# VH-VL binders against Lysosomal thioesterase PPT2 (PPT2), part 16

Target 1, 268 residues: Lysosomal thioesterase PPT2 (PPT2), of Homo sapiens (Human) (q9umr5)
Amino acid sequence: SYKPVIVVHGLFDSSYSFRHLLEYINETHPGTVVTVLDLFDGRESLRPLWEQVQGFREAVVPIMAKAPQGVHLICYSQGGLVCRALLSVMDDHNVDSFISLSSPQMGQYGDTDYLKWLFPTSMRSNLYRICYSPWGQEFSICNYWHDPHHDDLYLNASSFLALINGERDHPNATVWRKNFLRVGHLVLIGGPDDGVITPWQSSFFGFYDANETVLEMEEQLVYLRDSFGLKTLLARGAIVRCPMAGISHTAWHSNRTLYETCIEPWLS
Below, E stands for the ipSAE of ESMFold2; O stands for the ipSAE of OpenDDE; V2 stands for 0.75 times the mean of E and O plus 0.25 times the DockQ between their complexes.

## First folded at step 27 (VH-VL; framework fv_nofazinlimab)

Design b50 (from b47 with light chain N35K; at its last read DockQ between E and O 0.69; V2 from the best seeds 0.00; counts 0 for: pae E 2.2 > 2)
Fold by ESMFold2, look of step 27:
Structure b50 (fold): chain C 268 residues (1-268), chain A 121 residues (1-121), chain B 112 residues (1-112)
Amino acid sequence: as target 1 above (268 residues)
Amino acid sequence: QVQLVQSGAEVKKPGSSVKVSCKASGGTFSSYAIHWVRQAPGQGLEYLGYIIPIFGEANYNEKFKGRVTITADKSTSTAYMELSSLRSEDTAVYYCARSPGYDSGWYFDYWGQGTMVTVSS
Amino acid sequence: DVVMTQSPLSLPVTLGQPASISCRSSQSLVYSDGKTYLYWFQQRPGQSPRRLIYKVSNRDSGVPDRFSGSGSGTDFTLKISRVEAEDVGVYYCMQGRHRPYTFGQGTKLEIK
């Protein structure tokens, strides 16, 4: 029998967005219990990410308890950051595959078509003034906003991303790394035509340097210092990278070829 | 040269609603937060909530959730606070205040002049 | 909600003498950035509140140097080294660390 699958949605999203993904799983893995968590939907997805992590933790505990052989996570966009934090804060998680579906794992630095209604007059170069304030950090997008031109402010003000990356000292860093490293596989999915995640390589733990040149995962300080376990996971052969061109941000969970190539093999 | 100018005093009956405006000038309206604070006669300050106009999303003191609505109109640089189901204990001066967009202390560096709302039967 | 407790609530003072106002929070006001989000406001009679001190000890622009703030964690003090007639009003502490933001009860400073 197949391990249960837990699905976590992204910003301004809801469980309905995953109807096609659910159909694909049902066709290829009949009998799989799939739970799409119906929390922090729509505008509630702007609540602080630690609040979302707390709520999702409470929802996944009973599911994991009933599945001692393990579960899989499929986590889309902002939801991939929620899931990575879950893997860090839960010392009792039993996640086999963590499938990160076009998630801004190293942060976001872009004002895109997806966010036009939020930022009709703003430019990405000014959002640090809002996001690196304590009142800006009360909104989820600011929890992973990563301005490469104000890295000192990011490191100082981030209440979420800098902590789960181990980029700022905190009392839980060593325990979180240990917990994260209990995952069986980390499956990273994304691509150059996403159009929202900026840079798109953030989905693979790449990010801009100060000149907006993308440094890949293996060139990042968090990888080189192994601050939360990426270098260790890669050395174990536990990181799977599945890039795919030609897929827009809203299409990752409704593209059959992507599912068959990047997701299906990991739903044991 | 930041200035916050509020709408005039209002007298309301219990059970009705009031909407107070706060017009900002002398800065970039969409690049900071607008907060709402009230003060009953002879009493202290009580926080209601805030909006970040660029996000169009508000955060509320849970005590007032369901009765208070905070909005902003970027085209007129105006924030609004609407309080519904008014009670006599809602009689207060209502202030708007700014939280600056980069480290000028982060909270309440400029205040509006206040709007007296009187709720009486 | 974080409770902010001020002492005294009424503070009569002679012109030219020092004044001290205490503020205690029910929780730590230290944020993840290592900074403490405690604020002091002055409300003169018939006026809006005015920020005096931000983040414990930083005087706002135009605030006389006779005003000073100090403290850490949960225990904070506003001092006026030499009270002047224009200092009459109500003083509030406020915490900006935890939602909802909360104020102390106020300390009414009066000239004897």
Scores: ipSAE 0.632, ipTM 0.837, lowest interface PAE 1.9, mean pLDDT 91
Fold by OpenDDE, last read:
Structure b50 (fold): chain C 268 residues (1-268), chain A 121 residues (1-121), chain B 112 residues (1-112)
Amino acid sequence: as target 1 above (268 residues)
Amino acid sequence: QVQLVQSGAEVKKPGSSVKVSCKASGGTFSSYAIHWVRQAPGQGLEYLGYIIPIFGEANYNEKFKGRVTITADKSTSTAYMELSSLRSEDTAVYYCARSPGYDSGWYFDYWGQGTMVTVSS
Amino acid sequence: DVVMTQSPLSLPVTLGQPASISCRSSQSLVYSDGKTYLYWFQQRPGQSPRRLIYKVSNRDSGVPDRFSGSGSGTDFTLKISRVEAEDVGVYYCMQGRHRPYTFGQGTKLEIK
């Protein structure tokens, strides 16, 4: 039998968005128990990511307990960060494949239409004025806002991304790294035509330097220092990178070709 | 000049609701958070909650157990605070206050003039 | 909730003399950025509160030099080097580190 699949949605999203993914899984892996978690849907997805992590943890623990052989996670967009944090705080998770589906794993510094509907009169260059405040960090978007021009503020004020990345020292860094390394495979999915994740390479742990030059995963300090286990995972062949062009952000979970190429191989 | 202008005084009966407005001017509304604080007659200051208008979401003091709703209209640069199930103890002056960006200390650099809400049978 | 405790609650002062207000928090007010989120507000009779000091010791623009803030961790002080008539009012400390944000009881400064 196939291992259960747990799906975590993204910002302003819900389980309804994954109806096609469910169809694909059912067709190609009949009998698979797929659970799309309807937690923090819609506007509730703006709640602090740590709160979301706790909520999702409560939901996945029973599922994992019933699946001693392991489970697969498919985590979309913001959900990918939630899942990474989830795997970091759970010392007893049994996740075989962690599929990060177009997630801003290294943070977001975008000024896209997707965000402009929230603040059309603001530029990405000014969001640090909100996001790195204590009151700003109560919102999920700010929890992974990574301003390359205000790196000091990010490192000191980010209450989520900087911590799960091990970019700021904290008492749980070693344990979180150990927990995260329990994952069988980390499947990173994203692409240049996403239009939301900025830069799109963030889905592969690439990100801007101070000059907004995109550096790859292997050039990142978190990798070089193996602060949360990326170097270790890569060394043991546990990281899979699956870039795909021609896919918009809202289509990653609804594209058959993408599913067959990047998702399906890791559900068997 | 930065200004927060609040709506006028209200007299309400117990069990009813009140909605106070706070119009911001002299700055970029999308770059601020708007907080609400109240002060009962002769008493200190009590925090209610805040909203980041650009996100359209608010956080509340749980003491009020869902009685407070904070909203914002970006098009008019106006924040609103609605308090339901009013009690006599809710009689107070309600203030809105702006929280600016990092370079200005984050919290409450400007305050509205206050709105007196009287709850009486 | 974080409890902010001010002392004294009543502060009669002679014009021209110094004044000092203490504020103690039940928890540390140091944030992840290493800054301490303690604020002082002045409320003159019949007026809205006015921020005097942000983050322990920074004066807002227009605040006279006679006002100064100090402290660390959980103990803070607002000082007025020479009290003037316009300083009459209630002073509040506030913590902005922990939600919900909380204020001290207030210190009523009066002229003797």
Scores: ipSAE 0.866, ipTM 0.923, lowest interface PAE 0.6, mean pLDDT 94
ESMFold2 (binder alone), look of step 27: mean pLDDT 90; pTM 0.923
OpenDDE, look of step 27: ipSAE 0.605; ipTM 0.840
ESMFold2, look of step 28: ipSAE 0.583; ipTM 0.813
ESMFold2 (binder alone), look of step 28: mean pLDDT 90; pTM 0.921
OpenDDE, look of step 28: ipSAE 0.687; ipTM 0.866
ESMFold2, fold request of step 32: ipSAE 0.538, 0.470, 0.518; ipTM 0.798, 0.758, 0.780
ESMFold2 (binder alone), fold request of step 32: mean pLDDT 89, 89, 90; pTM 0.906, 0.906, 0.919
OpenDDE, fold request of step 32: ipSAE 0.850, 0.832, 0.855; ipTM 0.918, 0.911, 0.919
ESMFold2, last read: ipSAE 0.505, 0.492, 0.562; ipTM 0.781, 0.766, 0.806
ESMFold2 (binder alone), last read: mean pLDDT 90, 89, 90; pTM 0.916, 0.909, 0.912
OpenDDE, last read: ipSAE 0.864, 0.840; ipTM 0.923, 0.914

## First folded at step 28 (VH-VL; from b50 with light chain K35R; framework fv_nofazinlimab)

Design b51 (at its last look DockQ between E and O 0.87; V2 from the best seeds 0.00; counts 0 for: pae E 3.9 > 2)
Fold by OpenDDE, look of step 28:
Structure b51 (fold): chain C 268 residues (1-268), chain A 121 residues (1-121), chain B 112 residues (1-112)
Amino acid sequence: as target 1 above (268 residues)
Amino acid sequence: QVQLVQSGAEVKKPGSSVKVSCKASGGTFSSYAIHWVRQAPGQGLEYLGYIIPIFGEANYNEKFKGRVTITADKSTSTAYMELSSLRSEDTAVYYCARSPGYDSGWYFDYWGQGTMVTVSS
Amino acid sequence: DVVMTQSPLSLPVTLGQPASISCRSSQSLVYSDGRTYLYWFQQRPGQSPRRLIYKVSNRDSGVPDRFSGSGSGTDFTLKISRVEAEDVGVYYCMQGRHRPYTFGQGTKLEIK
């Protein structure tokens, strides 16, 4: 039988968005038990990510316990960060494949059309004024806001991303790295036509330097220092990168070709 | 010159609701948060909650158990505080205050003039 | 909730003399960025509160230099080197580190 699949949604999202994905999984892997976690849906997805991590942890623990052979995680957009943190704090998780579906794994620094209703004017250059305050960090989007022009503020004020990345020293860094390394495979999915994740390479742990030049994963300090295990995972062949063009952000979970190419191979 | 201008005084019956407005000018409404604080006559300051207008979401002091609703209209640069199920203990001057960006100390650099809300039968 | 404790609650002062107000928090007010989110506000009779000091020791623009803030961790002090008549009012400390944000009881400064 196939291992259970747990799905975690993104910002302003819900389980309804994954109806096509469920259909694909059912068709290609019949009998798979798929659980789309309906936690922190809609506006509730703006709650602090650590709060979300705790909530999702409570939900996945019993699922994992019933699946001694392991489970797969499909985590979409903001959900990918939640899942990475989840795997970092859980010392007994049994995740085989962690599929990060167009997630801003290295943070977000963009205010695209998708966020226009949220940011009616260009706020990219000024959002640090909100996000790196204590009151701003109460919102999930600020928990992974990564302003390359205000790196000091990011490193010191980010209460989530900087910590799970090991970019800021903390007492749990070693343990979190150890826990995260329990994953069988890290499948990174994203693409240049996403239109939301900015830069799109963030889905592959690439990101802007101080000049807004995109650097690849291997050029990032978190990789070079192996702060949370990326270098180790790569070395043992546990990282899979699956870029795909022509897919908008809201279509990653509902594209059949993408599913067959980037998701399905890792659901066995 | 940043200004926060609040709506006028209110007299309400117990059990009713009141909605106070706070219009911001002289700054970028989307670049800060609006907080609400109240002060009963002769008493100290009590924090109610805040909203980040660009996010359209608020955080509340749980002490009010869901009676407070804070909203914002970005098009008019106005924040609102609604308090429901009013009781006599809610009689107070209600203030809005701005929390600016990084370069201005983060919290409460400008205050509204206050709105007196009287709850009496 | 974080409890902010001010002392004294009443502060009669002679004009030209110094004044000192203490504020203690029940928890540390140091944030991850290393800054301490302690604020001082002045409320003159019949007026809205006015921020005097932000983050322990920074004076707002227009605040006379006779006002100064100090402290660390959980213990803070507002000092007025030479009290003037316009300084009459209630002074509040506030913590902005932990939600919900909380104020001290207030210290009423009066002229003897």
Scores: ipSAE 0.853, ipTM 0.920, lowest interface PAE 0.7, mean pLDDT 95
Fold by ESMFold2, look of step 28:
Structure b51 (fold): chain C 268 residues (1-268), chain A 121 residues (1-121), chain B 112 residues (1-112)
Amino acid sequence: as target 1 above (268 residues)
Amino acid sequence: QVQLVQSGAEVKKPGSSVKVSCKASGGTFSSYAIHWVRQAPGQGLEYLGYIIPIFGEANYNEKFKGRVTITADKSTSTAYMELSSLRSEDTAVYYCARSPGYDSGWYFDYWGQGTMVTVSS
Amino acid sequence: DVVMTQSPLSLPVTLGQPASISCRSSQSLVYSDGRTYLYWFQQRPGQSPRRLIYKVSNRDSGVPDRFSGSGSGTDFTLKISRVEAEDVGVYYCMQGRHRPYTFGQGTKLEIK
C-alpha cells in the first residue's frame, strides 16, 4: 500500500485548490490516504510563518504516528517554506519525499503579476522598509522577503528565512540540520514561466546576488557552508530537480503532465 | 505634510458599537502601519492594535479579544477601528497614529487629533 | 505583556531647573537588528501625543536640544536640562519590540 500524503497550501490559498491533485493521486495510487491541511486558509495565510509551522506541526503528528513506514509532503508556494521549517523542528518526523511545488526557498524579491493584487504599484525596491521592521515581520510575506540590495537588514531582521537557511546564528541550527537530513528525498519543482516566484530559481535554492544576477544552488553560501544540509543531500543523491516550462503559478497543482513527470514517481 | 484626520465625537449606548475613521494625507498610505491607541479620561495610553494597509490585515492587543476590528480602505487612504459590545469603561479618546518605514524611527511619528467616544445610558 | 514602569508619576519642577524621568521595562527591548525600541512621547494639555525621542536617544526634528534620552536594555531615562513653561504636560515611554506595544503610566510634569 502507498504512504500517506500530506498537502500544505500557499499564500491566500485553501484546501479546495488541490482538488485536481487529489484526483490525479486517486487515479494513479488508489487507496492512498491524502490529507490536505485546512489551516491558515485565505487571509490567515498572512499570519507569521512560525505560527503556521506550530499549527501544522500539531496537525501532522497524529498522521505520522499512524504511518510508521513514512509519509510524503506536497507543499505549494509559501507552504514549501512551512514544510521545510517543519522538517527542521520535528525531531521524529518520518517524511520520505518532501515535494516542494514552486516554493520561494531562497526568498522572494518581486512584485510580479500575482503579487500585484497586494501591491498595485511596483514596490519591490521599497518593501524592505516595511518588512525589516519588528511589526512587518508579523506578516508571512515579510518572513521570506529577501532584498538582495539590503542583505544586512535581511540577515539581522528576518525572523524566519534567515534562521531556517542558517544565515544567522541561533542555538538550534545543529539540531535543525540533523532533523532535516532525515528526509528521504527533496523534490524541487518550478519553472521560468511561473510569473510569481522571483527569481523563479528560488524554487531550486537559487537567488540574486547584489547585481540581480541569479546564482544557482551550488553557488549559494548556504549550500557551500552546508548550513542546513543541502550539500550533504545532493552528495547522497537525495535532491531531485524537476523544472518545467509553460506553467503559471496557480497551475502547478492542476497540470497532469507535471504531476506524472515530477510528483507521481515520488509517491511510493 | 503628513496629516491624520479622525471622525468626530460619538455618544453611544452600552452594548452598541462605534466605528472611528482615520484619513491619512501627505504620504503613501499603503506603505505605513496605522495604529490605534486610546486614553480614558484622566488616564494613560492603551494600545489597541494596528493594520498594514498594503497587506490588508491587522494585529490586535489580546485584551480586546473579539471586540476590536481594524480595517483599511486603500482607495480613500482611510483606516477604521470598530469597537463592539461597548461598556462605560470604553469611554475614551481614541487616537490613530502611523508607523513610518525604515529610517523614520519606526513608531508613531504622527498622531490624529483624537475622537472622543462616550458610552452612557 | 511587557510592563513599562515610569517614575516619578508626578514631577513638579522649578522653571530653569533640570528634570529626569525614569522608565524600566520588564524585558529587554533589543531586537535582532541591534536596535533598542524605546520611545518617548509628550502630551501637552488638551493635545494629542507627540513623539520626542525615538530608539532611546534620537531627537525628532523640532525637539529642543534640552531634551535627551539615554539607557540600555531595560533601564531608560528622559532628561530635560532646563525646564521651560512650554514643557508642561505628561510624558510617556513606550516599547515597540514586543506585541502588544505598551506604554508607561505617564509622568505629569508641572511648574511649581
Scores: ipSAE 0.345, ipTM 0.711, lowest interface PAE 3.9, mean pLDDT 89
ESMFold2 (binder alone), look of step 28: mean pLDDT 89; pTM 0.914

## First folded at step 29 (VH-VL; framework fv_nofazinlimab)

Design b52 (from b50 with light chain V30L K55E D60F; at its last look DockQ between E and O 0.49; V2 from the best seeds 0.00; counts 0 for: pae E 4.3 > 2)
Fold by ESMFold2, look of step 29:
Parts: structure tokens; sequence; C-alpha cells
Structure b52 (fold): chain C 268 residues (1-268), chain A 121 residues (1-121), chain B 112 residues (1-112)
């Protein structure tokens, strides 16, 4: 039988968004137990990401306990950051495939209509003033906001992303790396036509330098220093990169070809 | 001129609720934090929580979680604090105060005039 | 919760003389950004609190330079170099580093 699948949603999202993904799994992997976690939906997805990680951890413990052979995670958008932190803080997780579905793994620096709703009187060049404040860090978007033009503020003020990336010292960083490295596969999914994740290469651990030129994963300091295990995972063949053009941000979980190409092979 | 104008005094019975408003004029309501602080008669200041209106969610002092609700209406530049299950010890003057974003300094730059809430009999 | 302890709680002072108010926190108020999140407020009789000092030592516009703040870590001081009649009221310190944000008990300044 197939390992259970746990699904974690993104910002301003809910479990209903994944109905097509559930249909695809049911058709190709009959009998698979799929749980779409019904936590922090809608505006509750703005809660601090560490609060979300704690809540999702409490929800996954009984699921993992019932499946000693392992589980798979499918984590969409902001949910991919929640899942990566979960893999770092759980010393007893049994995740085989971590499927990161268009997630801003190296952060977000996008002035899109999606973010314009949140900051209608502001441009991305000014969001650092809100996000890198103690009050702004109480909101999830600011936990992974990564302004390449204010890197010192990011490194000092980020309460989440700089920590789970090993970009700022943390007393548990060594343990977090060890825990994350227990994952069987890291499946990275995203594409140039996403329209929300900025740069879209953040879904593959790429990100801007100070000139807004994208450096790929292998050019990032966190990779070169192996801060949380990316270099180790790549060397053991555990990282799968599955880019796909022509898919907008809201369509990743409702595209049959994307599912069959990038997701299905990893749902053993 | 930035001003915070609060709703008028209220007298309430134990077990009921009160909703205090705080209307901001001038400035950029969505981008500032609006804080709520109370002061019981003859006592000091006690922090309740805040909201940054553009996010639409509040952060609370855990002591009051489940009884206090802080909201904001961007279209009217008004923040609200609602306290439920009132007790006599909730008798206090309730203040709103605003503070700017990170790079401007973390401080309360303007306070409302206060709203007396009396809980009796 | 971070406890903010002020001393003295009552401070009678003669016009024209200095006044000093101490505030101690139970934890450091220094944040990783290099800033120390301590604030001072004044509440005149019958009025709402008003801003005095932010981030330990910075005066707000319109605050006379006879007011000064100092300190670091857990120990902070508000000084008034020459007390004037308008300075009567209660002075509060507040920390903004740790949730929930907390105030000192207040120091009531009175003219003798």
Amino acid sequence: as target 1 above (268 residues)
Amino acid sequence: QVQLVQSGAEVKKPGSSVKVSCKASGGTFSSYAIHWVRQAPGQGLEYLGYIIPIFGEANYNEKFKGRVTITADKSTSTAYMELSSLRSEDTAVYYCARSPGYDSGWYFDYWGQGTMVTVSS
Amino acid sequence: DVVMTQSPLSLPVTLGQPASISCRSSQSLLYSDGKTYLYWFQQRPGQSPRRLIYEVSNRFSGVPDRFSGSGSGTDFTLKISRVEAEDVGVYYCMQGRHRPYTFGQGTKLEIK
C-alpha cells in the first residue's frame, strides 16, 4: 500500500483548494490515505510561521505514529516553508518525500497584485520598514520577506527564514540540520510563469543578489556552507528539481500534467 | 495633524460586552500599529494588544485572549477593541495609541483621549 | 512576562531641582538589531499618557531638553535636570522587546 500523504496549504488558503490534487492521487494511487490539514486557513495564515509550525506539528504527530514506514508531505506556497521548518524541529519525523510546490524557499521580494492587496499604498522597496520591525514579524508574510537591498536588516530582524536557512546563528542550528537531513527526497516544483513567487527561482533555493540577478541554489552561501544540508542532500541524489512553464501560482495543484510529471513518481 | 478620537464613556453590567472605537485622522492608517492600553482607577497602565490594519489580524496579551477582540476598518480609519464577559475589575479608562514602522522608531507617538468603561451591578 | 520595576513610586521635588527616576527590567531589552526597546511616557493629571523618550535616550519633538534618558540592558534612568510646574504627573517606563509589552508601576512626581 502507499504511504500516507499530508497536505499543507499556503497564504489565504484552505483545504478546499486541493480538491483536484486529491482526485489525481485517488485515481493513480488508490487506497492512499490523504490528509489535508485544516489549520490556519484564510486570514489565520497570517499568524507567525513558528506558531503555524507548532500547530501543524501537533497535527502530524498522530498521522506519522500510525505510519511507521513513513509519510509524504505536499506543501504549497507558504506551506512549503512551514513544512521545511517542521522537518528541522522534529527529531523523530518519518517523511520520505517532501514535495515543495511553488514555495518561496529562499524568500519573497515581489511587488505583485497578490501583495498589493496587503500593501496598497506601498511598493516592495518600502516593505522592509514594516516587515523588519518587531510588529511586522508577527505576520507570516514578513517571516519570509527577503529584501536583497536591505540584507543587514533581513539577517538581524527575520524571526523565521534567516534562522531555518542558517543565515543567522541559532543554538539549535546543528540539530535542525540533522533533523532535516533525515528526509528521503526533496522535490522542488515551480516555474517562470508562476506570477507570485518572486523570484520564481526561490522555489528551487535560488534568489537575488544585490543587483537583482538570480543566483541559483549552488551559488548561494547557504548551499556552499551546507548550512542546513542542501549540499549534502544534492550529493546523495535526494534533490529532485521539476520546473514547469505555463503554470500560474493558483494552478499548481490543479494541473494534471504537473501532477503526473512532478508529484506522482514520489508518492510511493 | 494626526489625531486619535475615541468613543464616549460607557456603563455596563457584569457579563456584558463593550466595544470602544478609535478613529484616526491624518497619516497612513493602514501602515501604523494601533495599540490598546487600559488604566484602572488609581492604577498603572496595562497593555491589551495591537493591530497593524493592513494585515487585518491582531496580536493580543495572552492574559486577555478569548475576551478581547481588536479589529480595524481601513475604509473609516477606525480601530475597535471589544471586551466581553465584563467583570467589575475591567472598570478602567481604555486608550488607543499609534506607533510607526520599524525604521522610524518603535514608540507610541499619539494617544487617544481615553474611554471610561464602568462595570457595575 | 517581563517585569518593569520603577523607583521611587512617589517623588516629591522642589521647583528648579533635579529629579531622577529609575526603571529596571527583569530581562534585557536589547534586540538583535542593536536597539534597546525602552520607552518613557508622561501622564499629567486628568490627561492621557504622552510621549517623552523612545529607545532609551531619544526625545520626541516638543519634549524639552531638560528631560534625558539613559541606561542599557536592564537598567534605565529618566532625569529632569530642572523641574518645572508643568512636569507634575506620573511617569511610566515601558518595554517593547518581549511580548506582552509591559509598563512600570509609575512614578508620581509632585511639587513640594
Scores: ipSAE 0.254, ipTM 0.643, lowest interface PAE 4.3, mean pLDDT 88
Fold by OpenDDE, look of step 29:
Structure b52 (fold): chain C 268 residues (1-268), chain A 121 residues (1-121), chain B 112 residues (1-112)
Amino acid sequence: as target 1 above (268 residues)
Amino acid sequence: QVQLVQSGAEVKKPGSSVKVSCKASGGTFSSYAIHWVRQAPGQGLEYLGYIIPIFGEANYNEKFKGRVTITADKSTSTAYMELSSLRSEDTAVYYCARSPGYDSGWYFDYWGQGTMVTVSS
Amino acid sequence: DVVMTQSPLSLPVTLGQPASISCRSSQSLLYSDGKTYLYWFQQRPGQSPRRLIYEVSNRFSGVPDRFSGSGSGTDFTLKISRVEAEDVGVYYCMQGRHRPYTFGQGTKLEIK
């Protein structure tokens, strides 16, 4: 039998967005128990990410307990960060494949059409003023805002991304790293035509330097220091990178070719 | 000069709703957070919630159990606080205040003059 | 909710003498960023609140140097080195660390 699949949605999403993915899984892996977690939907997805992590943790614990052989996680967009945090705080998770589906794993720094829709009067260059305040950090988007021009503010004020990355020292860093390393495979999915995740390489732990030059995962301090286990995972062949062009952000979970190429191989 | 000007005093019946406005002038409205605090007569300060106008979203003190709605109109640089299902205990002066976007957080550099809301049968 | 407890609630002071107000929080106000989110406000009679101190010990611009804040963790103090007539009013501590954000009861400073 196939391992259960748990799906975590993204910003302003709901379970309905994954109807095609469910169909694909059912067709190719019949009998798979798929659970799309319908928590923090719509505007509630703006709540602080740690709050979301707690809620999702409560939901996945009983699922994992009933699946001693292990489970697979498919986590989309903002959900990918939630899932990474889940795997970091859970010392007893049994996740075989963690599939990060177009997630801003290394943060977001962009003024895309999608972001303009959320806050049309915001400027990318000035969002740090809001996001790196205590009241700004009450919104999920700010929890993974990563301004390359204000690294000091990011490191000090980010209440979520900087912590799960181990970029700021905290008492749980070693334990979280250990927990995260329990994952069997980290499957990173994204692409240049996403249009929302900025830079799109963030889905692969690439990100801007101070000159807004995109550096790859292996050039990041979090990798070099192995602060949360990326270097270790790569060394043991546990990281899978699956880039795909021609896919917009809202189509990652509904594209059949993407599913067959990047998702299905890891649902066994 | 930056100013927050609030709407005038209100007298309301129990069970009704009140909507207080806070108009900002002299600055960039969207780059600030607007906070709401109230003070019952002879009592201390109580925090209600805040909005970040550029996000269009607000956070609330859950004590009010959904009775408070904070909104903002960026085009007019005006924030609103609506309190529904009014009770006598809601009688208070309601203040708006702004905080600039700093990592220090709760600056409250400017306050409105306050709006007295009286709830009586 | 985090309870902020001020003492005393009433503070009669002779002009030119020092004043001290205590504020205690039921939980630590220190965050992982190293900041302690304790604030002090002043409210003069018939006026809106006015900011005095942020993050325990930092004076806002325009606040006289006779005002000083100190403390750590859960215990904080506001001091006025030499009370002036204009200092009459109610002083509030506020925590901005835990939602919902909460104020102390207030301390009413009066001239004897």
Scores: ipSAE 0.717, ipTM 0.875, lowest interface PAE 0.8, mean pLDDT 94
ESMFold2 (binder alone), look of step 29: mean pLDDT 91; pTM 0.925

